VH-VL binders against o27280. Designs and how they scored, part 282

Target 1, 266 residues: o27280
Amino acid sequence: MDSMNVPEVLEIKRIVEESESVKTFIFSWDFRREVRPGQFVMVWDFRDEKPMSVSLIDPVRSEIGISIRRVGEFTDRVHGLSEGDLLGIRGPYGRGFELMGRDILLVGGGIGMAPLAALADEATARGMRVDALVAARTADELLFLDRLEAAGVNISTCTDDGSCGFKGFAHERLLTLEENHDMAAVCGPEPMMFQVMRILDERDVPAQLSLERYMKCAVGICGQCCLDDTGFRVCAEGPVFWSQELSRVREFGRYRRDPAGRRVPW
Below, E stands for the ipSAE of ESMFold2; O stands for the ipSAE of OpenDDE; V2 stands for 0.75 times the mean of E and O plus 0.25 times the DockQ between their complexes.

## First folded at step 12 (VH-VL)

Design Yc11 (framework fv_marstacimab; at its last look DockQ between E and O 0.82; V2 from the best seeds 0.00; counts 0 for: pae E 2.5 > 2)
Fold by ESMFold2, look of step 12:
Structure Yc11 (fold): chain C 266 residues (1-266), chain A 118 residues (1-118), chain B 112 residues (1-112)
Amino acid sequence: as target 1 above (266 residues)
Amino acid sequence: EVQLLESGGGLVQPGGSLRLSCAASGFTFRDYAMSWVRQAPGKGLEWVSAISGRGGSTYYADSVKGRFTISRDNSKNTLYLQMNSLRAEDTAVYYCARRSHYGSFDYWGQGTMVTVSS
Amino acid sequence: QSVLTQPPSVSGAPGQRVTISCTGSSSNIGWGYDVHWYQQLPGTAPKLLIYGNTNRPSGVPDRFSGSKSGTSASLAITGLQAEDEADYYCQSYDSSLYGSKVFGGGTKLTVL
């Protein structure tokens, strides 16, 4: 049977406490199944299954890391697990980030920094100059700062409450940054991504944005992850989209749809 | 302070080629995206092409895609536009323009005239 | 037909107020992209007049003001002076045209 589409039960090898609400779960991984930054996996706790972005890709140790924020019943159960406990993993799925040019701007909000941390590792390994704008509500929710600094990433921070770096939203900080980049990668709350995308478009910076939608099958069959106006399936044509693709999507940044198809404000 | 000086315009036959240059000074050239904007005689402004500050990304209006190539040499603070397969409708004054980080064109050169006719 | 539409001309007497409209669509101004305005005196290159919908660069008098609502933008000029006679262009970004900047067709302002 195709192991990509059937969950493989894997042992949690290590757990890293990234913050009080975010843990990174590390698993052994057979890299004959290639993994690219921006791709996701489905994590199965033997009761429910949720998509999670890959935050660490380490072929040398044959490991992947998956960062999970505690936000509800599923993630509460997963956060209660220990090293040696089991989870089901299927994937990877989706279109990852594409790197080009000589410098890149990363803009991450909260847990959205997870796939961007994996991308930062790849970009620095290619010799690219990497700037990261890392956003959160408070200083203790800023993720991966030490890891990014160690990799040689130039970090700007912003927090809603001003406890670290610029006080305000990511797009407000971005308006004060003068350097023009060859490309950008963006992941975080969709309203943040909409505002950031608009600014990057106006600056002639090609941007890739990673979206989240409700998913069931992860392979593009069920249609639960579709976007208005285009019919793009987040699990098949995304989760990473170019800004040009998203600029045609009426719903982006304005509303989303629940599983019944009703509009839900952000 | 900021200066943009275009050169390389002239008369060319349809199907011909021409290379425009823009010398930049008074700012850190590599930090700014640059554009070419043209204006046909008696007509309005039309954006032609853009290039990112470090040159890794280029953009073209549909009307010139495949025929024009924008480039820059950051060591010489110079922007270029290679124009091939020229058509009569390419006749215009070509401006070099700096792209501000707010998305406006905040500085413009004087322009250089390109005339495509037999 | 330009993506952004402006009246081809407008006129006013010295001291009066004039308004120049710029009408776009859901893929440009209506998507949320900013509007910028340029003044072009006869025989010269365009000059930035208003950026980010409402902001004036240093040296632009406060009798020039910009606004944006829905899919449209406006440039207002009060206390009209003879030196204001020029062509005026609005400019925005259009999401349906990759990397594309779009200009209005231009408005000739005549001071009577």
Scores: ipSAE 0.513, ipTM 0.786, lowest interface PAE 2.5, mean pLDDT 88
Fold by OpenDDE, look of step 12:
Structure Yc11 (fold): chain C 266 residues (1-266), chain A 118 residues (1-118), chain B 112 residues (1-112)
Amino acid sequence: as target 1 above (266 residues)
Amino acid sequence: EVQLLESGGGLVQPGGSLRLSCAASGFTFRDYAMSWVRQAPGKGLEWVSAISGRGGSTYYADSVKGRFTISRDNSKNTLYLQMNSLRAEDTAVYYCARRSHYGSFDYWGQGTMVTVSS
Amino acid sequence: QSVLTQPPSVSGAPGQRVTISCTGSSSNIGWGYDVHWYQQLPGTAPKLLIYGNTNRPSGVPDRFSGSKSGTSASLAITGLQAEDEADYYCQSYDSSLYGSKVFGGGTKLTVL
C-alpha cells in the first residue's frame, strides 16, 4: 500500500461550530498533497474510521477543514474533542468537482453544503458567478451562509418548515428560479439530489452530484460502496458524478445499501 | 409580450449549408435556454438542438450532431442554427422555442421552411 | 419510431370526453422526467397545453388535464369542442439519448 494510505496523525488546530449538529475541524495541511473540492478524507479517531468531505481548502493559511455532522457514535466521539486533540487523516480520495463556464449553481442540503462550500471558494477565486441554493430542515441547520456571503456568493435559502427563505424543498425552489447556469453542483439528501438532477437535465444544465455511501477502504478494493448495475465505486469513480453517469444507476434516489449490504429505502 | 421570429429558411441542394435566425423579444433573453424543433411535411415534431441561456452548454439530436451548430448572441437577442451538409431528410419547418422552467417549450415561433432538394 | 408512443388518431363528439395516451419507458417517463403536452392547430405552430405533467398555462381551459403514472402519461379533454380538432404531442426527456428532448408521434384529434 502507498504511504498515503496510512493515516497521518494531525492536531486539531481549530474548531468552528457551524450549527448545533455540525462542527468544522481545521488542520494544518501540506499542500504538496493536492486536494480538490468534492474529494473526501478518511478520519480515524483511533477506534473507528469514517469518510468525510473536505469543506475548506486554504492554501494561504495552509489549512483544510472537515465538516462533520453529529449522527452516531463515531461522530459523537469526534464532537467531544477539543482544539489540540489528535485525529488520524488519510487521503484525499475520490473524484472532485470540475469547474466550467462562467456561472455555476450550487444546490446543497444539510451537511451536503460542506463540499459545495469548498467549491464555492474555488469558483469565486476563479472569477465565476456563483449562485447557491442552500436547503435545510430548519433555519438553524442552514450551513455556511456567512462564509458564502463573504465570498460573494448569491444565496437563496430553503427550509422545510419555512423558518427561513422559501418554504419547501430545494427542487421546488429551483423551479421558481429563472436564471440559467453553465453548470451545477449538487450535494445533499439523495432524494433531493434526484429531483434537482431531473430539473437540471430538463433545463439542459450540466450537473455534477456528490453521492454518499458506506465506505470502508476508500481505495476501490473492498466494493462496499459499489453502486448496483453499473459497478461504480463511490470512493474511486466518485463521489462526484456527472448526471449522465448517475442516469445509469438505477438505485440513485431510490435506495442504498447499509453496512451489511442490505437494500434500504431512502 | 413574448415573440419569436424565425428567418433564413429556403431552398438548398443536398450537401449545402443554411443559417437560421430567431429574433426574440418581450423577455430577458439570456435567462432562458432556447431550442430548435423541426417538423417535416405531414410528420411529427422532432427536437433538433438546445442551448443554455448564456450559451455555455449545447445539445444536439443524433440526427444532426456534427452537422448543425446552435449558437446565440444575447446582445442581439438572437438565436442561430448553422446547418451544414444538409440532407433531404432535413427538409422541415424549423421552429425556435423558448425553454420554460419546467423544461417545456412555452413559446414558439411561427417557423421557417427549409427545403433540401436537388 | 418515436421514443414516446401515441395513438395516431382519436375522435369524439362535441361534449364528450377523450383521452390521448403517451407511452414511454424507464429511460424517460419511467425515470421520473416530466411530461408536457402541445396542441397544434392546422397550419399553425405548436402551443404549450400542459407542462409538468398536470399544470395548465394561462389561457388553457380547465377541460384539459394531464396525468402521469409509471412509464405513461395521458391527456384528457372533457367537454370536447369543435376548436379542439388538432394534433396533440407529448414531450419528455430521455437519459439514454444523452440529454435529448423527445416527442411522441402525435395524435390527430377529430371532432365528429
Scores: ipSAE 0.560, ipTM 0.830, lowest interface PAE 1.2, mean pLDDT 94
ESMFold2 (binder alone), look of step 12: mean pLDDT 92; pTM 0.940

Design Yc12 (framework fv_marstacimab; at its last look DockQ between E and O 0.02; V2 from the best seeds 0.00; counts 0 for: pae O 7.2 > 2, placed apart)
Fold by OpenDDE, look of step 12:
Structure Yc12 (fold): chain C 266 residues (1-266), chain A 118 residues (1-118), chain B 112 residues (1-112)
Amino acid sequence: as target 1 above (266 residues)
Amino acid sequence: EVQLLESGGGLVQPGGSLRLSCAASGFTFRDYSMSWVRQAPGKGLEWVSAISGRGGSTYYADSVKGRFTISRDNSKNTLYLQMNSLRAEDTAVYYCARRSHYGSFDYWGQGTMVTVSS
Amino acid sequence: QSVLTQPPSVSGAPGQRVTISCTGSSSNIGWGYDVHWYQQLPGTAPKLLIYGNTNRPSGVPDRFSGSKSGTSASLAITGLQAEDEADYYCQSYDSSLSGSKVFGGGTKLTVL
């Protein structure tokens, strides 16, 4: 097996508390192994393994960051770790975002902002104008605002409860927007992404969307992350898809598969 | 406590040059974008220029583009505005302002007066 | 002329409610950029009053409130006090001006 598929045991260099439920774990990284925004790594805590998006790519400091939301047993254990503790990291895997044009719109919901934050850094470094619609349930769940601000991103906020910015959902906010961009990158709850994609398609804005599915192998072998009808493997053909590709995916925005392979609604 | 202190203002003839400075303290300077905003006597606020936290991106109002240059030295916690080819209409109080997480200007300096007159 | 349009002046008696409008276009407020408000007391630097359309920084009384709809925003002041006499500015971002921050023309509030 390729050496990239063997977890490398890395020390947690730094932990950033992004919110009450989200932490960013920073690791030293050898950038001879290339990594792109939108790609993910498999995180191994020596008991279980989960896919996590790369949220920070810093070649200057030779660091990467992965942002993890506390949502279950695995993430509970990881959130209990401290700087200096060890984790297994293998990857990166999957297809990342492709940048094009002069102006880019980022639409992120909750932890979906993780890969978009990394993309924002690259886009701004390339001299692109970056507008970001950052959505969350409440103001305190809005992620990476400080990083985005520092990078020069123009921010528009959206919260379900109206505690910050637009009161409502991301797609509702998008409907109020009249300016178009050269491209869009979207990541968040799939129902949100589904609605956002429809709006962008109607406006002829090329869009890339990052999907989240249950993954096991991350190398396109086990089939646990296969999408119905198309046979797309989220870990191999994705997790970043163009809107045209997702238009062929029947289950997108409608249901997902659980670890047992059963259909479950969003 | 966040503090911003402008300096470098004064009287200059048309076509002349002037360099403004803004000394920042009380926060991690590199983590925030900074802007210059000016206000002509008896007039409203006008955004002049902005620079990202790390200095990788700069922006200018059309009225000053090609004449003004914004820069920063994060090791000195200082923001600069190099003003060349000054015009009478550039006469104003120039404020240094920090951009917040939300894109607003949450802290302002006291301002420094620039007068362009023959 | 400012990109964002404000009434040049408004007035009210102590205890009354006053509203200051900020009208933009599809390239700024209408695009969806957040609107912020500033208060400038005579002879002083501006102070952040409202951020993210509706939020108050610490120290700003709850009698100040912001709202946004379509291409316009509004600042409301209830229980008007003498100390509220100042200039008020709305601020946003405009995509048509090469990434410029934009201010309204300002509104002078007089407390009668």
Scores: ipSAE 0.016, ipTM 0.526, lowest interface PAE 7.2, mean pLDDT 92
Fold by ESMFold2, look of step 12:
Structure Yc12 (fold): chain C 266 residues (1-266), chain A 118 residues (1-118), chain B 112 residues (1-112)
Amino acid sequence: as target 1 above (266 residues)
Amino acid sequence: EVQLLESGGGLVQPGGSLRLSCAASGFTFRDYSMSWVRQAPGKGLEWVSAISGRGGSTYYADSVKGRFTISRDNSKNTLYLQMNSLRAEDTAVYYCARRSHYGSFDYWGQGTMVTVSS
Amino acid sequence: QSVLTQPPSVSGAPGQRVTISCTGSSSNIGWGYDVHWYQQLPGTAPKLLIYGNTNRPSGVPDRFSGSKSGTSASLAITGLQAEDEADYYCQSYDSSLSGSKVFGGGTKLTVL
């Protein structure tokens, strides 16, 4: 129990360059510690600790992959590491995605495709038809396209600048799709997720959405990841929520909180 | 182009059953959520039930839950509503309606009248 | 139960402008769900008039327009014509335990 909440120091086995700004770090993993798509881990670089998406779950090779976007000092340091270097990992934490039906839509923005790539592998292994709408600002930020294609996923792309696929936002592309699925899984920038949720609700498509919030403890004790009005802790009751749970959360898509607890718009 | 044709309405006694059908044409049926919407004589519109395009999710208004069952046969482009334990307040014109991807009811059938009376 | 509120009737002279309000709550319009409008002539099926708050389907004249603000929406009809005499309904999605589509109570428009 307590061993799961203390970082295990692991050697980086492989590094995959997913884009100019995103790398996947692969570690050996003992799957007696089960990992589900949509759960996260806390990555410790011996100075600081941040939550990161699990993007690869491979029990056959006893490996997990953790995808990290370079966005600041911590992630710059981690991106500077090489195979053989060490990181601390604690977890996994949180509630993962639940699969239902025979037909699933994935809607991912940027690094939000990481947990969805793991989900795509599970869905295809179960024999589900998987469509993915992969969104980014530019073509070179589209993630996991080759991996998704190899898994048999049907891919639609969109980019803000039109450099690949549909020019525009994910929800605008979604409005042009003719297919209506048994369920959807959504992860990406929260404003995108809000618009996608609204559309999926109106189409009668059950949706699960993965939220990102500031985290410190990751086990539900410190309160840093709480959602206003409901008291949901993203690290414990989430990060994956059903759309109906989020419809009661006024802050969703509206604002977030900084480490001092102040409201900050998205 | 898009056409929706309801059938199966009629006069029934309270406690009776009816099965409504809606034949769809002019669009890829399995891509659209379908609904039944009813309108009692002289009253407004009331949503009754919906079913997702693939048929995996069904939804019901509280007033009909447990008594009505929505279903679809995508190979026949047909929507169904099985209505059991009918009550006088179920008396209405029942419309088959297509849900657009924007969440509107963009196409409606002409409706079929269900009268529940002794 | 949560419901969209419309005035029961409105009236106007030919050529005039009328508006029909649709007032919701934080669980429907106020959450951010779209508002759609339907026109219904007596004895006929409803017809989609406005979708996605502001958009007109092909064949709907541009004298019909929609807007949404906060928890409310409005349908505006300019250049009022005799054939505009009908019932008008707004519709949205209300968050609930299971998906719910909510109609307003309807507004009878009378052309004087």
Scores: ipSAE 0.547, ipTM 0.799, lowest interface PAE 2.7, mean pLDDT 88
ESMFold2 (binder alone), look of step 12: mean pLDDT 92; pTM 0.942

Design Yc13 (framework fv_marstacimab; at its last look DockQ between E and O 0.77; V2 from the best seeds 0.00; counts 0 for: pae O 6.6 > 2)
Fold by ESMFold2, look of step 12:
Structure Yc13 (fold): chain C 266 residues (1-266), chain A 118 residues (1-118), chain B 112 residues (1-112)
Amino acid sequence: as target 1 above (266 residues)
Amino acid sequence: EVQLLESGGGLVQPGGSLRLSCAASGFTFRDYAMSWVRQAPGKGLEWVSAISGRGGSTYYADSVKGRFTISRDNSKNTLYLQMNSLRAEDTAVYYCARRSNYGSFDYWGQGTMVTVSS
Amino acid sequence: QSVLTQPPSVSGAPGQRVTISCTGSSSNIGWGYDVHWYQQLPGTAPKLLIYGNTNRPSGVPDRFSGSKSGTSASLAITGLQAEDEADYYCQSYDSSLSGSKVFGGGTKLTVL
């Protein structure tokens, strides 16, 4: 029982509307509970809990920001909250990104840019050169562009519908970018990450990819977030994995599992 | 015009060392990952080693790991392969090759011959 | 030991069509990695012929074409000419081998 964390109930300090469908909820945070880019938190609305992306890590102001995309009943309820309302926060959990070298490529799809925005802040603070490929379905869903630009990140964009930047998928845009990176960090829809990983492997760029899996307890006890070929648990051994770890996983990019454990195609 | 010119091959005894060089011109060298690929006489192609454009990541085939070291000097547009503890099975023509965005080897040098005998 | 399997040789008369197969597994072509093809004329370095499964670099005639399906790839050469006599290699990436780019064993094409 002592390994089962209880959510800390926190007031929403500020809400930033990042897009029509994405809001960042900012909380005061005691950084004795350290948070690293790529780790996740569980957000509790007093009915259900969901893992959520941390997009802002600010120890100086004692703040974290949690970016939430409206996609269903839980996130609709959370998007309906106001400053001063309460949410439960558990965590952080999981393995975050490791920075290496002097040049990093970020590849983010949709809300997947949230942990990469936090990573970009850390990378630029260390004096690294940061390139970001920011992908979305449409221009209005491209996230964090102004923030990344202000941090000195070199941005390339792509949209499925061509409304901003390259028309097409992130991996197609990646093929047109020259290689000049020591590592890459990737987060977004798993089919996108599979294609991006393939290209990065073929280009000899070490890559870390952040995976999201269905999970309940968030500390690895339940086993529901295991990858079927390796026994890796997303919440314990991940959510950030090196590409060489994922290359041994047959299910990555091919299917996911529903709450009953059944395979569901991507 | 992209050009790659290997040098440093020769005859060496087993257990000896050689350092191969590849002079690059006609492209922005630091923007491209580079590889060494070898071909034993009468045999097929075998990938040996790779290095990222900035030099921060290096990769080796299992057959050479621990004995060969790939490096580059981007100020001189030169790729290197330090080969130590050479064995008879390392005898081959060694090619310098540029790695494209698709992961292909789009430009190759003419190769330099390494012979390990006695 | 070649991870990608090619026939050791193929032959054809001038003007004919030949195909060269490249058979892999679930850890390379079947994982989704691209296949590239190289032509090596006698006494010369390899030259890129097909990249990304189907694309021809500038200057490669359209009588050379590539395809990929499942765990296998194929190179087709139509209108066979004497200068096509060479060794042909396929190449991919294998996720089961540490850092490994893999070549097929090579196919010697003889023009009769």
Scores: ipSAE 0.483, ipTM 0.773, lowest interface PAE 2.9, mean pLDDT 87
Fold by OpenDDE, look of step 12:
Structure Yc13 (fold): chain C 266 residues (1-266), chain A 118 residues (1-118), chain B 112 residues (1-112)
Amino acid sequence: as target 1 above (266 residues)
Amino acid sequence: EVQLLESGGGLVQPGGSLRLSCAASGFTFRDYAMSWVRQAPGKGLEWVSAISGRGGSTYYADSVKGRFTISRDNSKNTLYLQMNSLRAEDTAVYYCARRSNYGSFDYWGQGTMVTVSS
Amino acid sequence: QSVLTQPPSVSGAPGQRVTISCTGSSSNIGWGYDVHWYQQLPGTAPKLLIYGNTNRPSGVPDRFSGSKSGTSASLAITGLQAEDEADYYCQSYDSSLSGSKVFGGGTKLTVL
């Protein structure tokens, strides 16, 4: 077991309130340890540990950001923390996004925009044209809009209730977009990703999708994040997958496994 | 009005090469992926190749992979298909087609005939 | 030998209703990919007839309709006219063929 697998206790440098339910926690980071958009870290609050996507990678300021949505007991505790408080961070883990082509389409839903925001920064820095379809249930749940705009991203919004942008789901909005892209990166609710993937495949647009599953070890040992039929481990072979890989995954967009290993429908 | 006009077809011997062109007009060419679809005499349609709007991604049917190269010049609104190592089974009318937002082919050229024969 | 299976021919009298089936599998239509339909008149290039399973492009009469269920799709033509005599092709996407667009074998429609 190498030092990477031991949580490093880090001080919360800053906290950014992204929405009512989402906060970004910023930490100083030693970039001798490389981190890529799409990778995740394990966050330890000295009681429990959860995987979280890296949403900010800033080599200039030597900082990373982790965006966390308030959804349960663990995240409730974390959201109660203040600047200067401590968290354990180990990682990064998993396969991140790959960039190719000149034009990239980002399709994100809710907290799924977290890794995509980091990807957007890299893509724009490389001189790529970046279009982002940002989806949420309501306008107040749309994430990173100002940050994306500042980076030069062309944004299209979509909300379930029509409170902002296109009224409907991300895949429905995608069908109305006229421009084609060289590749796409997708992250959000799995039913959304499933539908988006279908459309992108039909359009011959290479797509990468970031999955979320129950995860314990993050190092491919425990098997808790294994995907049916393929044996893919989300923490090791993912969380970013190509659409061709996911086409082999029977459970994708259909169900997931809970901590007890039971099938749970989406 | 959207128009697609193929050219470059003709008679070629097996093992030979041929380059097809498709001139596009009536729309913003770079915003649309383009495909080649062929039809052997008296046979059905077969997808051959596709290229993204800005040319960053290309795709090929297994039957032509390694032999055909799709490309485009957006400054000239032209799609190309370089065909090498041609075989008799490549004999067909070749259509250029625009990919719609739904992934269908909403506009087609009139096609150009390619005949591979000794 | 086509990935999508169509009947080789169908026929009908003017004014009748005809249906053309397109049978796929779990890797194409069954996966949830859309089905598109094309009409090819004799000696002409194909023309988009139905896109996205059920949608008609401008200029296509409403007597043409598409449907999809399970691993199959269907094109229905009501009020058959002499001008409808043509070849009809279904088209979809197949994830098992390295991301290939796939066509049906085509159906020749004869108006009696």
Scores: ipSAE 0.018, ipTM 0.558, lowest interface PAE 6.6, mean pLDDT 92
ESMFold2 (binder alone), look of step 12: mean pLDDT 92; pTM 0.942

